VH-VL binders against Pyroglutamyl-peptidase 1 (Pgpep1). Designs and how they scored, part 2

Target 1, 209 residues: Pyroglutamyl-peptidase 1 (Pgpep1), of Rattus norvegicus (Rat) (q76ic5)
Amino acid sequence: MEQPRKAVVVTGFGPFGEHAVNASWIAVQELEKLGLGDSVDLHVYEIPVEYQTVQRLIPALWEKHSPQLVVHVGVSGMATTVTLEKCGHNKGYKGLDNCRFCPGSQCCVEDGPESIDSIIDMDAVCKRVTTLGLDVSVTISQDAGRYLCDFTYYTSLYRGRGRSAFVHVPPLGKPYNADQLGRALRAIIEEMLGVLEQAEGDISCCHQL
Below, E stands for the ipSAE of ESMFold2; O stands for the ipSAE of OpenDDE; V2 stands for 0.75 times the mean of E and O plus 0.25 times the DockQ between their complexes.

## First folded at step 1 (VH-VL)

Design c06 (framework fv_ciduvectamig_arm2; at its last look DockQ between E and O 0.05; V2 from the best seeds 0.00; counts 0 for: pae E 17.4 > 2, off the site)
Fold by ESMFold2, look of step 2:
Structure c06 (fold): chain C 209 residues (1-209), chain A 125 residues (1-125), chain B 110 residues (1-110)
Amino acid sequence: as target 1 above (209 residues)
Amino acid sequence: QVQLQQSGPRLVRPSQTLSLTCAISGDSVSSNSAAWSWIRQSPSRGLEWLGRTYYRSKWYNDYAVSVKSRITVNPDTSRNQFTLQLNSVTPEDTALYYCAREYDYVWGSYRFDYWGQGTLVTVSS
Amino acid sequence: QSALTQPASVSGSPGQSITISCTGTSSDIGAYNYVSWYQQHPDKAPKVLLYDVSNRPSGVSSRFSGSKSGNTASLTISGLQAEDQADYHCSSYTSSSTLVFGGGTKLTVL
């Protein structure tokens, strides 16, 4: 290899309630089979739908891998497209997890910012992926829904100083199968890495006051 | 080798704006591995972090709650420096002011590895 | 509460081990492993001694070690030497927007 391998962490969620299958984890498993090429160390994790586990594990993943990018994948029953989330939100966490807990403070981080934007240009990623001609539609959103998806995203954005992304996938077969979702995730993550490299290369461009 | 060189007035009158400049050599103010902070030190409060500026695809600022209504930290990439503006100063703002580089900010290794020489600023009539 | 509490002073004899505490809350030291320690000699800027609780930068003696339990971080100096006489400051991250320091500890080597 000409350069050190880059670490990328990708997570999907495990079962929720009585639902034994979560499309997000299935999609991440398909991504793992495809890989992200020889220059990337891909690490995948299935995360339980549990606030306390998310609060413990996400910082630990950042510490353990020192990743270039952490991507979280969740399922949205309302989604019909693969959705890129632009930001995570700190407050409003009232729904109970699989252990029947919710954060007592109803927030991810006490005294943390109300929202954190990803440093990834999601509009650019969406445009670049769309031009690839995949059979999967990709859109963007600013609201991940104030449950484990948004909680995980905010926690990761906070710990990774914005070098995180969240991707919502629709349920399997409605309309995309596992293979389509896996290929879409691969394309999306490859473009996210590309956008991050281009941003680093543009050091002469800055804002003045 | 990274070096931070401070400049600015040592005496400021109450109600005016304190302005300090930190010139950077051996690194870039737009480095994606660093953030650029102002820290002050006084006998009554010890070290006090005031705020930072940093570039990650766009410019960001974070400010301490105690000063957030009065502070601005600005980068200047053309001169490779950053500035502190603290409005409406009082004698309580009398302190030794440092600029510092926070290395590995992006990856969560929060440390100030390079410091300016310090500028003692007195707020008095 | 975002303020970190350190003893104002501590002393020890050459060769002794001493420990300086830094106590915060469950929202800073208790929640995060982003504790750093700085050594400051008179009329000089602080110098980083430890980061991430226990990591030593290159060139820092193994006599300096760090640990954390609950809301309290600790700096331990083993084999105390005259040149260790200085002020010691802890710091902790509280959010992506804030960072706090302790009040500082003056170490006197007897």
Scores: ipSAE 0.000, ipTM 0.440, lowest interface PAE 17.4, mean pLDDT 83
Fold by OpenDDE, look of step 2:
Structure c06 (fold): chain C 209 residues (1-209), chain A 125 residues (1-125), chain B 110 residues (1-110)
Amino acid sequence: as target 1 above (209 residues)
Amino acid sequence: QVQLQQSGPRLVRPSQTLSLTCAISGDSVSSNSAAWSWIRQSPSRGLEWLGRTYYRSKWYNDYAVSVKSRITVNPDTSRNQFTLQLNSVTPEDTALYYCAREYDYVWGSYRFDYWGQGTLVTVSS
Amino acid sequence: QSALTQPASVSGSPGQSITISCTGTSSDIGAYNYVSWYQQHPDKAPKVLLYDVSNRPSGVSSRFSGSKSGNTASLTISGLQAEDQADYHCSSYTSSSTLVFGGGTKLTVL
């Protein structure tokens, strides 16, 4: 009986502002070419830089795929490393999106918690990836900013009960190319899945004691 | 209470480097919730933001385009202060210079809630 | 980046309401709700009156309010008082991760 493939959803963002090409989507496309192995059913999506679209689309993706993990990828102009985000925040969204829209409440989820941590041990992921000796540096962050990246991350964390990740990538060529970013994403996601499996195993063992 | 104390020369010759220091009390230059900025004011140009330094797991700097090629804002964690260096000054750089705390930078408020006393710097031969 | 545009001066009588405009571009005021207003009395540093377009810090009078439409932010002062005579400056975050100020407005209370 072919073990049912576990679904993983990965998203990148489309163009925004003056940026016709979004490094996050390019990285995700490279990941798609590489794949995550035969045991993983990978679904990739481009997300527009729009609050309303994110509010609708992200929950829909969770419902449609019932994924074991949703990974969101965004670009940061300030980043010089691939950055794993630990926490999403509910408030402080004041920047206008591509539709010149901003939530009136400046909040992602009404009456939601102020912040949500990923259930993924990002520190462990970062350590594991670093030991692989990739030509990409990986770091950890507690703050994804107060724009569409964090908005998306919080939405997924909320809907997925913490089974989400957000990865910031530097702009293309600054310092990494598309291929490097794709390989980095693959390695990161594989390690994330490994960490999740380990955590589930540990919980199962504790319940048997 | 947060206090900012400025120091530095008030007279600089053309082509030389303008240097100012801002000492921080009541907060840390490496605060994760603040950024530290330099702003100048002149009758001709009004208030002008020059640049900032801030710590978010690593040090960052942002500079205004108008001075980007000539400006450096550096933190000094040992003395809990930050500095301004502006190279190749001209009479156009004559202004009242302020250091200020930008709070809450993490949440994106981008407001200056504490200011130094100001330093009038005159560029003259 | 060019400074935000403010009127050079405005005037009003005690008890009146006045509005100061601050016009930017799609890369600053039009892109973000990160607009702040500052009051500056002679020989003093600027003091923040409003942040995030309309938020008032503790200690600032409710007579001060802010709004934004398109690329223009506005500061409204109701019930004008003699102590309100000062310079007023707007600022905005930009898409280049910088800050820009307006040219400043001198308010005279007649």
Scores: ipSAE 0.013, ipTM 0.558, lowest interface PAE 9.1, mean pLDDT 91
Fold by ESMFold2-Fast, scan of step 1:
Structure c06 (fold): chain C 209 residues (1-209), chain A 125 residues (1-125), chain B 110 residues (1-110)
Amino acid sequence: as target 1 above (209 residues)
Amino acid sequence: QVQLQQSGPRLVRPSQTLSLTCAISGDSVSSNSAAWSWIRQSPSRGLEWLGRTYYRSKWYNDYAVSVKSRITVNPDTSRNQFTLQLNSVTPEDTALYYCAREYDYVWGSYRFDYWGQGTLVTVSS
Amino acid sequence: QSALTQPASVSGSPGQSITISCTGTSSDIGAYNYVSWYQQHPDKAPKVLLYDVSNRPSGVSSRFSGSKSGNTASLTISGLQAEDQADYHCSSYTSSSTLVFGGGTKLTVL
């Protein structure tokens, strides 16, 4: 009898627009091949670029797995680095999804907070990952854009009470290949888990006294 | 650059199936940036969007409520074309039928940027 | 009847400005900023003039401008020219993943 494995859910997106193959889903599949070690029960999902599907599926993933962390990966055609997103936003969703749907109020959650920060210290994660000397540049951002990426992030932050992260990757080969992105995601998620566990351990010790 | 060429019968009897084909050149019917629509135009009703087919990870269709029970919009990747089938036609289906590309130049920003030449279909005995 | 309401006709003289309205509901024009305008000359297929309420495709004159307030979108044509004489159609996406058109407006340049 050992400690139960930590559940971690990681998602990437299916094709949309100019992205016939979505770099985010490719990167997540590379991550799945590498794994996150024997102590982590990793679940990966391809998410359609559809608001209503996200609104239904993301809460269901939280319910099914009771995960310690949910990481969403999306592609940004403008990106040249792997970017850690600090927060999701409730409003500004004007783009039509793959089903030609857009939320009527252009918001994610009616009467929800304007924005929700991840509980993960993304600045700390970025510094730790950069120190590892990967052949991949990692940066931080406070706006994931106002399309399915940010909508998914906000949905997950809201349902999971901030226990989510979003990572933007550039298109495949511009400049990173699939295996580079997979290794970067593994390192990023391992550092995220480390930061979370460190913070939770410190809080417990302080409150015991 | 992109060209849409329509073909099909121009006279259809009431209760029969109206069938039109739109051949695509300069783009792929399975392009992830496009949806392929049928639109008709009549003096009494103006322009009416009828339905679309489009490929993402799988094929999708959307149809106007007024024709949903009678319509199929179907892609053919081997011939790079898509078709309209409209069942149980009545004289009210008499119209000029267009195929059109509904294109996303920016995420979620669609417009009909290329249209076929139009096919006048008369429903009469 | 058409889902979106446009005036049947509008007229103006060269050099004048005219405005064409397009009125829908809270489930189409009021819900989304996905209003497009199409110009149609006789015996031709429609051509896109504006999309996303006010954006012009490359090659469309700045004389064409668009706006939206509540459930009503408007196309304004400034400095009217003879070649602007055509039918103008508005369209909008709906909350049901469908698309609707207006009845069309015939512009006569006197």
Scores: ipSAE 0.282, ipTM 0.730, lowest interface PAE 4.2, mean pLDDT 90
ESMFold2 (binder alone), look of step 2: mean pLDDT 91; pTM 0.933

Design c07 (framework fv_ciduvectamig_arm2)
Fold by ESMFold2-Fast, scan of step 1:
Structure c07 (fold): chain C 209 residues (1-209), chain A 128 residues (1-128), chain B 110 residues (1-110)
Amino acid sequence: as target 1 above (209 residues)
Amino acid sequence: QVQLQQSGPRLVRPSQTLSLTCAISGDSVSSNDAAWSWIRQSPSRGLEWLGRTYYRSKWYNDYAVSVKSRITVNPDTSRNQFTLQLNSVTPEDTALYYCARDLEYTFRSGDYTYFDYWGQGTLVTVSS
Amino acid sequence: QSALTQPASVSGSPGQSITISCTGTSSDVGGYNYVSWYQQHPDKAPKVLLYEVSNRPSGVSSRFSGSKSGNTASLTISGLQAEDQADYHCSSYTGSSTYVFGGGTKLTVL
């Protein structure tokens, strides 16, 4: 009641290529309707599929909200599960964005590390979410690709010192509907916050010890 | 209509450099929605993608791991063509060599969906 | 030897349907929507039949269809015709900004 709320920022992407409606933004809007409870100030943003916009906007979100966690959501056309990405990569960005732009250096951050892992234990999150018995399958990955998804993830991991996550969702109806994806995102983010709190030495109520 | 026309020597000695050229008409080698690939075909290995060059703000290359240490794919914008150089060839490099155009359709990081135009092919024999 | 596994040969009779499989890993066929199929007649360059698993270029017969399940992509040819006798090759994008091919399948129309 008197404790400050935790700030959590969640982003999805606008349309690109074959995705006239981006499942990631639809899923994030469903999450917004559900909320993350009274203790969390949830801020959602639609991000254009544009490298220069990501380079400007993602650091600004970190600065504006000082969030405990930033979660980025993107669509994967071949995914049939909701996938938790463990790390972002600094190099290999060769595909043109919606403005027909590509970074000349093919890298996200000059002189940055080749890869950055999330500080969140994605294996632990995946196990916790799986045991909740949702009608959505959750898996893990170490490669978010080399386009705006990975570029956004790496930018956020770099600026937030690893306090970011990336979640890939399949296209709508293949096989999950919008409601299922929203509920899955809520469960995933709640478990991410729990794992972060536990890792930072906060007391978890187990009653047996 | 896009056409790719290949030229270059058909006989190369072991340890020498294999050099082929692919001339492009109906598109630009610097087109920012295309990449330009070399693919070879042999009875023992089937089709093998070797590498590509493409223009996105500057020139880039991608190469197959199996040939990466020996291969260069270079564009020539003045002649609207691109070349393959494969160093230190062995008899195992004997193959039918094709150039091909690959297209980007989803704005993914270097992703292209297919090879839509192919050159006529050049049989290169590596022997003493 | 090839990165993607295809049967070396398949055969069918006119009017029948045949299916050719192309099996890779989660780093190629299983991980990406970028499987393409090529038809090659003797002494000719390959010609694209399907891209992005199941899309047909203009001019390709609807008798050719594609699908993918897990790490295996499949090309199906229905209403088999004598002119379908050819070699068929699958290809997939990899996460390393490279492409791999299957070993090729020789289709014989008996």
Scores: ipSAE 0.013, ipTM 0.479, lowest interface PAE 8.1, mean pLDDT 86

Design c08 (framework fv_ciduvectamig_arm2)
Fold by ESMFold2-Fast, scan of step 1:
Structure c08 (fold): chain C 209 residues (1-209), chain A 123 residues (1-123), chain B 110 residues (1-110)
Amino acid sequence: as target 1 above (209 residues)
Amino acid sequence: QVQLQQSGPRLVRPSQTLSLTCAISGDSVSSNSAAWSWIRQSPSRGLEWLGRTYYRSEWYNDYAVSVKSRITVNPDTSRNQFTLQLNSVTPEDTALYYCARSEFYRDYGFDYWGQGTLVTVSS
Amino acid sequence: QSALTQPASVSGSPGQSITISCTGTSSDVGGYDYVSWYQQHPDKAPKVLLYEVSNRPSGVSSRFSGSKSGNTASLTISGLQAEDQADYHCSSYTSYSTLVFGGGTKLTVL
């Protein structure tokens, strides 16, 4: 008997505005080329920059794969580091998407909590990744903005009961290239899985006593 | 031990398709940690990477811009091999052709090479 | 012709150190830490000497070392020996998910 593989879903965004390519999807494709080893069943998806599509696709991915972790990757035009987002927000979505749509209530989930934190200890992940000595700086944030990035994160946090993460990457070449971003995502996700496993082990030990 | 063994015609006429096969032993062509490339070498152009195929949940190919319109690199999982097809060849395609393996998880460069096949394009 | 620039030839005497440069752009050598170096003896396939700029495969002498500064990667061979006489090639990944080689450098051990 072999141990079953862990399912991990990773998404990046498609093009939007005048941009023909989105750095987040490029980074996710580089991650896919590298893989997450034989113990992880990695599924990657390109997500359109569309609120209604996110509302349908993200819950469907949770249902289809029953993943241990879902990681969303988005580009931040002003970022100079790879940033781990601690929480998503339910309100403030006033920007029009690629279909010129925005939610009429400007909220993600009607009557949902104002914000939802990831169950992943992002400070621990950041420390572990920094200790690896990658040629990529990793930092923490508590505000993913109020557009598709945060909307997608909140949707996933709500559906997956906090078992999701969001990673912002800077634009390609400012300062990191596609290969560097792919390697950073691999290291980040591996450390996220390690932190999750350790936290769940600690809870089990408490219940045994 | 990983070994790569090449086969295919060594003489091709201009405008025809150049076709070579690389048989793999000691590893699987669908290994999720490996990529399988074709590289050629000529006195005038030096070493030229042509393209690669690799399996990551599904098959992917990357091709050099200079040959992208004419090249196909295809895996064959049942025979544990991969092939090069280069269409509409000219005398400039005369070269020593190598297949090679690289390992993406550690990015070793090309750690195993086939023996090489000299392909001459002439009438 | 070749995407990366190497000197056509270098020479040295036994026991000396020599350095071979490999210059590209920010879209290849400057942008990525995926530079490899290959040694090729006459009528043989290339053999990998270094990968990821400075890492050695098992069995490669510590006399071979690599570094990178900006858009230029360098291979240094210390304690030069007669069997080091060979062609040396650099390669790098590019922003187009492709791989490019340098023109090659012929090392003569005098």
Scores: ipSAE 0.000, ipTM 0.444, lowest interface PAE 16.4, mean pLDDT 84

Design c09 (framework fv_ciduvectamig_arm2)
Fold by ESMFold2-Fast, scan of step 1:
Structure c09 (fold): chain C 209 residues (1-209), chain A 122 residues (1-122), chain B 110 residues (1-110)
Amino acid sequence: as target 1 above (209 residues)
Amino acid sequence: QVQLQQSGPRLVRPSQTLSLTCAISGDSVSSNSAAWSWIRQSPSRGLEWLGRTYYRSKWYNDYAVSVKSRITVNPDTSRNQFTLQLNSVTPEDTALYYCARGYDFWSGMDVWGQGTLVTVSS
Amino acid sequence: QSALTQPASVSGSPGQSITISCTGTSSDVGDYNYVSWYQQHPDKAPKVLLYDVSNRPSGVSSRFSGSKSGNTASLTISGLQAEDQADYHCSSYAGSDTLVFGGGTKLTVL
């Protein structure tokens, strides 16, 4: 039986600072080549490292695609593993972006919650992906920093009511190459969708008693 | 049982276009777990991968740098086949040409066509 | 020239083990675990023996095994048999959506 495809949006970042080539965008392009199968309508975007662009573009992607899930990918120069971020934060944005801009209030959303958790159980996703035996290590974190990564994550969590995820990747070759990162992202997103569907089924079951 | 059957001219004149077809049975050219490659073999250069086409969320093509400016690998979903077009051939393009299926990204080529010996001469 | 270096020829007697090396650089064999090995008999298409360094397709004898150390991948054939006499080719992903082959090794079973 033919089913409508689920929309999934995945973003990576363009160059900034010492990252002339941003590992996150490279990893997302590798994911696009692999795809997420026939049941998923995958849309990928390169996002400039700019607060004002994020504030405009991310809500527009939610409106355009009505996605089941939005995954943001960013590079962390200090990371040696692929890291799943559990939550975004509304305050502390003091770093200047590529246009030498930062929010005057140093916050993402005026009068928004201090933090927003993803509705996805990242511990469950991490366990499932680890069980697959990939040659990539996956870990979890609760702090994506206070720059464009966390700013983008919070924006998406706020607009999408928690239906977002953020994945940090290490720089290319330190230690993972582009194809390893792409395959890891595919596995992570497939497990995210599986965990999300299971959670939705469990909630439905609890209300049918 | 997947089979690849090759067809096309065995003699091509210098400066012309070399065109070969690979017909697929037992699988779909748009299978999202497969990639469809052309590989050639000559005594002087050994085995040489030329390029591939594959369907994921859209069609992709990857080409070897040495031929990138003159090669096209095209899928045909209606006939369940894919083709090689190599423009502006020279005697250096004389080789035994194979089509092959690769499964899962850059893993091994598990099904091969019978091969077509193409001679480029005047 | 071939991107990966293989010995031009190797030989062994029935029942012995032989090893064929495939040496690349850090940008191909060193960085990736996408190494495949192919067996080719005269006038036949290559047949995959191993993929992803050490994985055997269904129907390939356990006498064929693969490994990798640094920039060198190795194919080992144990219990040599007369029908193993063939050409052996390695390949590796080389980054930038490209695949490269070795020069091939002719195995003679004495």
Scores: ipSAE 0.006, ipTM 0.510, lowest interface PAE 11.1, mean pLDDT 87

Design c10 (framework fv_ciduvectamig_arm2)
Fold by ESMFold2-Fast, scan of step 1:
Structure c10 (fold): chain C 209 residues (1-209), chain A 127 residues (1-127), chain B 110 residues (1-110)
Amino acid sequence: as target 1 above (209 residues)
Amino acid sequence: QVQLQQSGPRLVRPSQTLSLTCAISGDSVSSDSAAWSWIRQSPSRGLEWLGRTYYRSKWYNDYAVSVKSRITVNPDTSRNQFTLQLNSVTPEDTALYYCARDTYYDFWSGYRGMDVWGQGTLVTVSS
Amino acid sequence: QSALTQPASVSGSPGQSITISCTGTSSDVGGYNYVSWYQQHPDKAPKVLLYEVSNRPSGVSSRFSGSKSGNTASLTISGLQAEDQADYHCSSYTSSDTLVFGGGTKLTVL
């Protein structure tokens, strides 16, 4: 019998600055090879490091796929672990993108909230993933920076009503290879979906009271 | 070669505004690859970063929390300089003030510190 | 009153190695690899000595090296020379996109 598939969108970034090869897009391509099983309809996209492109493409991805979850992956040259970001921020965007553009208002959404938390319990996800015994360390953070990573995350959190996540990966080989990052992303996203389903089940029980 | 030349009053009365100018040669104050900072140094506080101004698509300022309510860092493109204004000064604002070229571009571009410094201006706040 | 903690003074003899620590929090030194070190000789402006924890600007001797462990960054000077006698200041980026400095360390070459 036919089972409904859940749409999940995962993005990585194209090259920028010292990252001629962006570890985030490589990790997302490794995830694509592994898949998320038959119950998930996985869509992957490479996003240019450009504010105006993000403002156009991210809402379009939400409209096109009506996804249960959108996960954005970015590289952090300072990271040595895979990091789960708890929230995005609306203001502080001063850095020029690959087209030498930055928002004149330094904000993502005019009159939007100062910050938006993911509805996903990142502490729960981190604990579950750590229990799996992966050869990759996973940590949590509340600050994705004030560049394209945070800008993309906030855009997605705003459009998707908090139904988004951001994962920072370290550069390739520092210390994780592409295969390790792909397996880590698969495990992280599977646990994110599990946490979301549990939260939605609890709400359904309360509504039946 | 980039040089920074400081000028301004070296004696300021309590409650008045401290005003210093930093003239730039060999670079442009509106260069979109640099920022322009003020730092002060006192025996009690050591080095203290006060704020920066920089041009990207428009002018931006960042200020240290401790002075944010009293400070303005302003660029002047016609004279290729930037200024520090610090309002309502007290004797605790007595310090050696430096301007510097700040290699800050953005969070993701890395940070190479302050690579060119002015000569310093000792400002005494006294009645 | 400084945001980052450095020892007030350190001393060594010519040819020795010394290390100067710079301790902050997870919101500055521990959170970011944007730690700079400055050397300041008497009556001179500071000069950038290291950036991004361990990188040297052109013209800076390989005797100067940097490292970081947790919330503490360290400057090591090997093969001490008389001209190394100076004040050394650490600086770090913060989670608020500001800069903070340590209290400074006076190095005496005996």
Scores: ipSAE 0.005, ipTM 0.485, lowest interface PAE 13.5, mean pLDDT 86

Design d04 (framework fv_daratumumab)
Fold by ESMFold2-Fast, scan of step 1:
Structure d04 (fold): chain C 209 residues (1-209), chain A 120 residues (1-120), chain B 107 residues (1-107)
Amino acid sequence: as target 1 above (209 residues)
Amino acid sequence: EVQLLESGGGLVQPGGSLRLSCAVSGFTFDDYAMSWVRQAPGKGLEWVSAISWNSGSIYYADSVKGRFTISRDNSKNTLYLQMNSLRAEDTAVYFCAKDIRYSYGYFDYWGQGTLVTVSS
Amino acid sequence: EIVLTQSPATLSLSPGERATLSCRASQSVSSYLAWYQQKPGQAPRLLIYDASNRATGIPARFSGSGSGTDFTLTISSLEPEDFAVYYCQQRSDWPLTFGQGTKVEIK
């Protein structure tokens, strides 16, 4: 008696600006080495810092894998903690990407909602991960910025019906090394899956009242 | 181990046609974009064509556009290049190349190449 | 299309010496540049991607640097197996393009 394996897609970004080595992609590669256990079919992808590529690639990943969860990882030069983002925003994309492109309408999805919240309870995830005693501080945020991180998050939230998460990591060594970030991502995603499954079970029970 | 094996090269007359194949093993073929890259004898590398994992995005170099067609059969783990209206300038070793990720545009694994000679 | 110009065309050095290879783009490619090594009769081998990241299995003596239009591949101390042709490649825009190569040969 075996349950089917869950498909989980995790992405990190390629280089941009002052980030010749993108901590997010390094962290995702460390996660790939660790894996997410026998119940999870983990697929990892490096995403170019390009709006048009994100618009094509992210929906295609949802179609290809029919994942239970898609987690996007990005680096924040100002972050000193690993940060869980609660929502993505549809508008305000004025920054040029690595191809010198920004959306003409400065929005992610024409006529889409102003913002989309993840269905994952990030407060619950943060609390659970904090109790594990990792040598990494985990915090929450409601604003992933208005660049490729937020753009990617919103795209994924829109196409995946809120079944997506975004995690910001600080630059390598400021203060966490690659191994610490990989272990933190593993713990975070495992707790996300647990919270997501519990929430889905609770909804089913509520509908049977 | 990852392996890419090209076949179908040979001698063909100008104006002729040839189909190249690339059989792959050691990775999940339908997770990656694939490209054809060629190298004329004694010359440098020239990118020819790319295809996404689901054939939804296809790109060609201007020099081959309208004459070459890239395709893939994910059920057979095989990449193809149909070459029509061949010219002497198409003479080259044709390499099958695996994208480093989904569709990133860098190539981490290459086949050994197959020689295409266009000559009378 | 984005043109990549490599210099010098040929670099003559002895084992143990430092090699510095340059690649210049006709327009900014940000950090979307890779370096490949090719030996006679062999397929190219990815060394560096996204300007400075070493590919899996590539020795630490290989390093990449640069952004925008100017890029450098450095081999800190040449080994006998490093004498080969090196190509840069950009993925910033379609079509994908390669430089014409720099041959590193024994002096």
Scores: ipSAE 0.000, ipTM 0.453, lowest interface PAE 16.4, mean pLDDT 85

